# VH-VL binders against Laminin subunit gamma-1 (lamc1), part 3

Target 1, 169 residues: Laminin subunit gamma-1 (lamc1), of Danio rerio (Zebrafish) (Brachydanio rerio) (q1lvf0r505to673)
Amino acid sequence: RDDEGWKGKQRDDSSVPVQWSPSSGEISLISEDYFPIYFVAPDKFLHNQLLSYGQNLTLNFRIQRHDARLSAEDVVLEGSGLRVAVPLIAQGNSYPGEETQTFVFRLHDTTDYPWRPTIKHADFQKLLYNLTSIMIRGTYSAQSAGYLDNVSLVTARRGPGTPARWVEK

## First folded at step 14 (VH-VL; from k0 with heavy chain Y33W)

Design k3
Fold by OpenDDE, last read:
Structure k3 (fold): chain C 169 residues (1-169), chain A 118 residues (1-118), chain B 107 residues (1-107)
Amino acid sequence: as target 1 above (169 residues)
Amino acid sequence: QVQLQESGPGLVKPSETLSLTCTVSGFSLTEYWVHWIRQPPGKGLEWIGYIYHSGSTNYNPSLKSRVTISKDTSKNQVSLKLSSVTAADTAVYYCARLDYYWGYFDYWGQGTTVTVSS
Amino acid sequence: DIVMTQSPDSLAVSLGERATINCKSSQSVSDEVAWYQQKPGQPPKLLINDASTRESGVPDRFSGSGYGTDFTLTISSLQAEDVAVYYCQQYYKRPHTFGQGTKLEIK
């Protein structure tokens, strides 16, 4: 086991190495300043994730320090030219702390804590159909690390349905 | 109370180096960032840059080649040097404190006017 | 760089009336926008952070809204002391950039 292809990225698109801990299995990022660094999901989480619509994205996460300020873009999904995001505390999740917690995010357009910006359900499906990026904010304060583990994207079984009226190109 | 105060010569000749000092009180430079921002007469605000806790710096690309920011934590001072000044560098220069979590400025110095003139 | 564009450049509003200042970013900046008030001879004063969070001591007639690329500063009932230049600022990416400013006057 290793970092499984996870990368680090800043908002200016610069790459940051992700550190992997063999003992804990966690990957980590640390920022020198107030700007966030994101974990970037590897290819196995991407592409056609339409069957993940209505399913959960789950992750284990902790921060080095107890003090953190959340943002509107702590978890970010991109696909088909669309971008949606939520704070880490969205959808009933608790604030991150020094102890590992499990965070759960339903990939659905209609939740109590909706993905922003709000998009139509058809567009959410388009996004997932051509999912190009999953980013998880790793750093929430300067000079402090964030630790990520056990990321999972649940996929449903394909059932009977009407063919889509849209084609993503 | 939190305070920032800019100081330095108000007049600088063209091609010379502008040198300013920001003296802070009410907070520690080990916990907060101090940024430099300037405002030409009758114009808007331009972010200049800041210095990390580590001592590394981050500058506006538009000024990067001419800007040097340093600090003396023991004196609660942050310094700005801008080389090869021209009339375009005439402005009110502010130092401002950045919130620990985000890049907005909650406290500002009163600003110091620097005029570039021969 | 992210360009912040305010509108209008100048605004005259009657006392007690609503003043609305808009700010558009060249790309999405989420809610990472601040608003400042600057009076003559004074430094900017932080009014709003995170697009909609009012700073302590700021009158409740000031409010901010927006997400993504479109942001608004609203003064619900203009007071005489509100005459100033207002600036929006993004802190989504470096370099930090400000709007060009909106001069608010009493009509």
Scores: ipSAE 0.848, ipTM 0.924, lowest interface PAE 0.6, mean pLDDT 93
Fold by OpenDDE, look of step 14:
Structure k3 (fold): chain C 169 residues (1-169), chain A 118 residues (1-118), chain B 107 residues (1-107)
Amino acid sequence: as target 1 above (169 residues)
Amino acid sequence: QVQLQESGPGLVKPSETLSLTCTVSGFSLTEYWVHWIRQPPGKGLEWIGYIYHSGSTNYNPSLKSRVTISKDTSKNQVSLKLSSVTAADTAVYYCARLDYYWGYFDYWGQGTTVTVSS
Amino acid sequence: DIVMTQSPDSLAVSLGERATINCKSSQSVSDEVAWYQQKPGQPPKLLINDASTRESGVPDRFSGSGYGTDFTLTISSLQAEDVAVYYCQQYYKRPHTFGQGTKLEIK
């Protein structure tokens, strides 16, 4: 095992190294200031992900401190020239804390799911069909770390309907 | 009561180094950052930079080659140095507070005017 | 750098009337926009953060709205003390950038 190709990135597109913990299996990012650093998903999560439409993106996540400032762009998807994002607490998820929690995000365009900006279902499918980026915000306060593990993107399959999942850990 | 106060020479000759100090009170530099921002006469605001707790710095790329920001936590002071000044560096210079959550400036000093002239 | 462009550059509004100032960003900045009020001889004063959150002590007549690239500061009923230059600022990424300012006067 290793970091599985995950990268770190700031909003100014500067690269940040991701740390990997062999003992916990987590990858982590540390920020010195108030600007967020994002985990950038490796190639295995990208390209044609149309079969993930209506399915879940799941991840295990914790932060070093109990207090966090969330943003509208804690989870970001990009593809086909489109960009959508949600706060980490979207879709009934809880605030991140010091204990590992599972966060679930359904990849769907309906108004019940607060992906912003709102786009048409055809555009959401286009986005997934040419998925070029999945970013997960890693840091939520200054001089603190965030820890990511067990990221999974569910894909639908033909047949009885047991979806395939990729689990990082 | 949160306070920031800029101090330094109001007149600097061309090619010399502008040196300013921001003295803070009512809060800890371990919880807040102090940024420098300037405003040329009759113009808008330009962010200059700030210093991390670790001592690392972040500067506006347009000024990076000439700017040095440092701090003395024992004196509650943050310093700004701007080298090789020209008339374009004439401005009111502000120091402003930012906490570990925010990217906006909730408290400002009154500002100090610096004129670059021979 | 993210460019913040305000409109208009200057605005004259009658007392008691609505004043509207717009700010456009060259790229999406989510809701990470602040508004400041600056009176002559004074530093800027923070009015709004996170696009729409009013600071403590700021009158209710001030409000902010917007997301992405288009933001608006509104004064529902202009008062004499509201005469000032107003600035928007993005803190989405470095370097921090401000709008060029909007001078608000009484008509």
Scores: ipSAE 0.749, ipTM 0.887, lowest interface PAE 0.7, mean pLDDT 92
Fold by ESMFold2, last read:
Structure k3 (fold): chain C 169 residues (1-169), chain A 118 residues (1-118), chain B 107 residues (1-107)
Amino acid sequence: as target 1 above (169 residues)
Amino acid sequence: QVQLQESGPGLVKPSETLSLTCTVSGFSLTEYWVHWIRQPPGKGLEWIGYIYHSGSTNYNPSLKSRVTISKDTSKNQVSLKLSSVTAADTAVYYCARLDYYWGYFDYWGQGTTVTVSS
Amino acid sequence: DIVMTQSPDSLAVSLGERATINCKSSQSVSDEVAWYQQKPGQPPKLLINDASTRESGVPDRFSGSGYGTDFTLTISSLQAEDVAVYYCQQYYKRPHTFGQGTKLEIK
């Protein structure tokens, strides 16, 4: 399958298989359990992403059922021993539904872009300098499936690499 | 209408198996999970575990070698077995319904006291 | 396992006064903390979920706050029926662990 190296994990680091749909080009996580499962970004989104400071992380996401309950940690960034998170509706994003929606998260530490906990400009840059994890929560209820597509990490300037794109949408 | 009721022997001998049943009504075991939690006399609450809809289980690591949880959806029952019991397993045993979305418990049974003694 | 440590172990408060119960986790649990009230001979009763969200039917005098590792349950004006043991519980990681309890008494 062509999941482009995306993995599924729960908060106790247990692995969950990521599914891929050739017809829609989406990857999905399916739960018959309340415990959240996260899409874990592959290596190409990680390491030195300092050039993405002040730029957008963009993703297309939908849920199987409209009965979702968000958390404070729906999108999680870790790097340089630092950790920040936001709910999926942060920064003016709409509540997820059964129709695919675009979610946009600016990688910036101002109060208008409320990553939690609040950290200094320098610390957010330090986090992106050695980015070790990007997690996007995929499941939002006891009977949940989440579908992720078109994850893009914009950089101000990048050499041989381009922002990640799905080969199929 | 939501009800949970624990049942089973109140006295269990050391080294034997404690066996309890939680009978539920007012909700479906296909939509909600029921967990087992215990409370030793005069002490706090200890989560024991639950069974997934798939039949897989998740247990407290401190107990997992001795715990078996099963369910019978046709009887609206969730069962707990704890093997090789000692006096430290003396407690009030609760079954509790998990919230549909999260890992907290919105309805509890009245509890059943299990005493482990010779 | 994530250890939930409550303070104080017991607390005596005059009727109508403010009661504050603290809960500290051994690692971050986000806002995924619930609070329960347990009266003698009864099962626990859910009061607060997600650190600060009151359950339906819980009086407004109960409030919760916190994120990460430090959490607080507050009773703004103690009533006689509030005498109980209060437990925090994290549900961030399995096993879902409880604090040791705080006994609330009338002074």
Scores: ipSAE 0.435, ipTM 0.772, lowest interface PAE 2.7, mean pLDDT 87
Fold by OpenDDE, look of step 15:
Structure k3 (fold): chain C 169 residues (1-169), chain A 118 residues (1-118), chain B 107 residues (1-107)
Amino acid sequence: as target 1 above (169 residues)
Amino acid sequence: QVQLQESGPGLVKPSETLSLTCTVSGFSLTEYWVHWIRQPPGKGLEWIGYIYHSGSTNYNPSLKSRVTISKDTSKNQVSLKLSSVTAADTAVYYCARLDYYWGYFDYWGQGTTVTVSS
Amino acid sequence: DIVMTQSPDSLAVSLGERATINCKSSQSVSDEVAWYQQKPGQPPKLLINDASTRESGVPDRFSGSGYGTDFTLTISSLQAEDVAVYYCQQYYKRPHTFGQGTKLEIK
């Protein structure tokens, strides 16, 4: 499959099949209900992503309908028992529409970035160090689809540094 | 004006099936979901379930085996059936409109009292 | 199921004083919490959605706050017409669940 291992998931952890379009390269999810369905990132985005701290998570996304309702958990990161999330329009991103847009989320815990709940700097890094889940909300209205493409997690080049002692192996 | 109105028998015998109808106006069942919620005397609120546009249903697991919800879009009616009733099913039964995007209820019927008694 | 627990079960507040009702969820529900007001013989009335968004027509003295597991409904200055039972509700996950209710009376 050319969906690169992306999966669909609901909040109750039930699996939803992801559709893939060979022509557009997009993956899509459709929901009949008002509850959201999430794209679940494959393993290549997970594990030790400490070097992504301060870097950007980017994605191309569009929705089928313009009447989308956003939530506090449109993009969700989980790791080390921690969970943080932002609305899709966070950090200056535009409201999603029928045309593909690029959404950018900086993986940082500064007060300028509305990752909720607010966690400590060390905890954010801990989360990324053991990143277990990246979820991107795919559906924003009932009986409507969302389309995801070109997801990228930027990783800083590894330079000379001292490993963080606060991270348990 | 959005309105919901419950109707049905106020008295049901034990082991029988409770049957209620919710008639709506001011909106279309093709655009909104109608849920059933009940409230036993002097107690809190319990969500029962709802029906999708497709006709699929979603019920409270605690009542799933006994509950059937259906709708007639042409009549703007949503029906509730609860089988094998007991005294514990005595309650005011409400139908309520769900917001199109999320699961809070912006409009409610006045409720209909159903008493389960011999 | 997500359990919503309100506190207190009952509350008496003097006219013009602040009333505070709390609601705790058994797990994080983000901001997907609604508050309802129910008067005797009436159905519940939606007051707040998304934890802090006041419904149209709801007086400014009503406010909601919270995120995650702890939520609060506040009436800044209690009025006589505010006597009622108040319920919180989560819509983060099915099944939808309500708090047990808080009876608010005038002291």
Scores: ipSAE 0.716, ipTM 0.880, lowest interface PAE 0.8, mean pLDDT 92

Design k3
Fold by OpenDDE, fold request of step 16:
Structure k3 (fold): chain C 169 residues (1-169), chain A 118 residues (1-118), chain B 107 residues (1-107)
Amino acid sequence: as target 1 above (169 residues)
Amino acid sequence: QVQLQESGPGLVKPSETLSLTCTVSGFSLTEYWVHWIRQPPGKGLEWIGYIYHSGSTNYNPSLKSRVTISKDTSKNQVSLKLSSVTAADTAVYYCARLDYYWGYFDYWGQGTTVTVSS
Amino acid sequence: DIVMTQSPDSLAVSLGERATINCKSSQSVSDEVAWYQQKPGQPPKLLINDASTRESGVPDRFSGSGYGTDFTLTISSLQAEDVAVYYCQQYYKRPHTFGQGTKLEIK
């Protein structure tokens, strides 16, 4: 087991190495200042994730310090030239703390799901169909690490049928 | 109470180095960042840069080659040096506090006017 | 760099009337926008953070809105003491950048 291909990234697109803990299995990031550093999901989470529509993105996460400031872009999805994001506390999730918590995000475009900006249903489908990036904010305060583990993107079981109209080949 | 105060020469000759000091009180430099921002006469605001808690620095790329920011924690001071000044560097120079989490400036010094003139 | 463009450059509004200042970013900055008020001979004063959060002590006639690339500062009922230059600022990405400013005067 290792970092499984996870990377670190800042908003200016600069790369930050992810640290891996052999003892805990967690990957971690730490920032020197107030700007966030994001975990960038490896390729296995990307590409055609249309079957994840309506399903959950789950992750275990903790922070080194109890005081954290959240943002509108703590979890970010990009695909097909579209970008949507939610705060870490979206959809009933609790504030992160020093103890590992499980965070759950349903990949859906309805009003009850606060993905911002709001995009059309068809566009959300397109985004997932060509998912190019999943970013999870790792740092929430300066000189403090965030720890990520057990990230899962649930996919629906494939069944027989005609491709959806919104799918672009 | 939170206070920031800029100090330094108000007149600098072209090609010389502008040197300013920001003295802070009412808060710790370990919990906040002090940034430098300038405003040319009758114009808008330009962010200059700041120094990390570690001592590393981050500057506006437009000024990076000429800017040096340092700090003396024991004196609660952050310093700015701008080399090779020209008339374009004439401005009111502010130091401002940025909180521990996000990049807006909640407290500002009164500013100090620096004029570049021969 | 992210360019912040305000509109209009200058605005004259009658006392008690609504003043609206717009700020557009060259790319999405989420809600990471602040608004400042600057009066002559004074440093900027923080009014709004996170696009819509009013700072303590700021009158409720001031409000901010927006997400992504379009942001607005609104003064619901202009008061004499509101005459100033207003700036938007993004803190989404370095370098921090400000709008060019909007001069607000009484008509």
Scores: ipSAE 0.840, ipTM 0.921, lowest interface PAE 0.6, mean pLDDT 93
Fold by ESMFold2, last read:
Parts: sequence; C-alpha cells; structure tokens
Structure k3 (fold): chain C 169 residues (1-169), chain A 118 residues (1-118), chain B 107 residues (1-107)
Amino acid sequence: as target 1 above (169 residues)
Amino acid sequence: QVQLQESGPGLVKPSETLSLTCTVSGFSLTEYWVHWIRQPPGKGLEWIGYIYHSGSTNYNPSLKSRVTISKDTSKNQVSLKLSSVTAADTAVYYCARLDYYWGYFDYWGQGTTVTVSS
Amino acid sequence: DIVMTQSPDSLAVSLGERATINCKSSQSVSDEVAWYQQKPGQPPKLLINDASTRESGVPDRFSGSGYGTDFTLTISSLQAEDVAVYYCQQYYKRPHTFGQGTKLEIK
C-alpha cells in the first residue's frame, strides 16, 4: 500500500524520494537530472538469500518515455564484499517501454548474458549468503520516470513435511 | 553547431566574489546540462558543479559553501558565482556540456582566465 | 570522492611507436570512464567514452579499454599532432573526478 521500505538513491548516496501510487500500486522515481536513480530494496530482500541461488529475481517495470539508455549496471547485487550487475535487457529481457513488462534475472552465471564482473559459482553463493544491497535502476533519461512493482526474489525451500521437490516457486 | 562561451572579469580581488556567465548556442538548456570546471595554472581539472532543471544544485563538496550556480534558459545562460576568493581560486574556468545520458563532457567552452590578486 | 590516478605522469614516445597511458580508480567505476586530450591553450577534447567507445572524428589509432578500476588509453602509432596532456575522468559518482594528467611528448 506504500513504498514498502523501498528507497531512492543515486550512486553518490544522494537520497531521492520514492513515490507511491495507491491507484496503480506502483512505486516510482522521477528524474530531474541526468544522473541515474536506483530503487534500493528493503531488508526483507537482504541478508541470507542463499536459497535464491539458481532462482529468479523478478520485477515489473515501465518507463515514462521511450528514450531509454541502458547501462552495464541496471540491476546490482552486493554481498560478502562482492558486487555484480547486469543491463536491464540481460538474459533475453526486452527493452523497457511505456507498458509494464516483467523482467526476469536468474541468480546464476550460466546465462547468455552473465552478471559482471565474472565470478565463480562459489562466489555468487557467497554474495547471496550475505546479501547487503539490491539496486534496480529506475531512471533511464533526463526528466523522466520509472515505475516498479511486484519485485519477487524466488527461493528454493522445503515445505513442512513434504519430502518431494526441494525447489518451489 | 554547439557552442559555449565563458565571459566575466579576468581580475578579482581577494575576499570578493568571482562572477562568470556561460552563453550557449546550438542546443537548449532545457534538454542538456552545463557544468562548471576549472583548471588552476599548470594543474589538472576540478569539477565545480551544476544546477538541475528544477533549480536545485549539486556542487563539489570542497567548494559548496562558496559556490552559487544559476541559469536563465530564456537567455541561454548559466552563471557561476564563487564568494570569498583567494589566490587559490586563480584558474581557467570552463563551462562544458554534458552528454544527454551520461556524465562526460562532449563540448567545452574556450575557457576564461580569472586571476585573484590584490 | 573517487580518486583517479594516472600513470605515468609523463612519457616520451618515438613517432610511429605505441603509447600507453594508465588510469586507476580508487573504487569501481564500471565502464564509466572518459578520456580527454588537451593541447596548450585549448580546452579538453573528448576522445573516448564508456572506457572504449571512440568519439566520432577521433582517429582509429586511439583506443581505450578497461572495466572496474583499471583503464588504459592506447595510441597505436604516435603522430606529431598527438603531443598533449591526456586526462581520464570517471562519471560513475559525483563529484565527477579527473586524473592528474599524463603529458605525452615525442622522443
């Protein structure tokens, strides 16, 4: 119903207000500047997220205007002193548009467009073991907006008393 | 044709305010940012800051207490004021246009030399 | 502030030979590094953006590379008109900072 603890920051740690739309259920970042603004995930997505290794980070996103320029660091993960990032179109995702799209990022290095810098399987697991930051870039051009909804960090877990299937959506 | 030109007094007394104007042509200040950068004699480049389209500013922390940047989009001008100057503020002052998407400078003015001297 | 440290401070290279200038950042700046050429009495001129993308009109003997903290500008065959001071600049965080410059001379 609100921004759910999401914050807006620029890379120099300048704070930018996150806006909430009760009618659409989206949060948004509005740019007055060339410098990118990121949605910063709240604590519930952080700490020991090792169960998400090999699973998906999923988000719904749209932009206000068509003139988006992507970067190498549109989605950023930090943990255990490690840092990896991908462009928004990594792993076969389509370019963002004015209509909401679902973006899917596998938390694994076997994709056609791997996380950068290149790290080993074990290091990716260490990163997720002590996840300290998830940042999703919200603004892609001057004087525009980005709208984020429905962020999901899929985990593999066992249901109570269910010995079959160790990985669930 | 993109062009930037700095203007202002070349001599400023210590403790006074340095005041410069950057006049631009070939692009709109509503679409692009213009930053101020200075270069002391024989030294490297120091970013000073800029003004957002909203009127908010971002300044180099080393200078922020003394810097004021403003703009007038209808006159195609971006202005710099630096208060309480000392000899350390002697430099060539440049205005430069930022790339539409990123923080590198694709066009620079010729620069104007400001000397702080009694 | 992110410190950009260039090496060497000065170099002399024979005409037609390869010149290499390094730039190291105090923290990762992704690929968000630009290179500028500045001749005496002139403003800087943009050569390279995004670590390796040559600006239009820049001769193909200029190339850039790097990611993270280590960046290189290379002139594959030095020409007389390449005598200048070269600066790297990061634009990953504000304040956007420049290296101290590398003076390139003909040997």
Scores: ipSAE 0.424, ipTM 0.776, lowest interface PAE 2.7, mean pLDDT 87

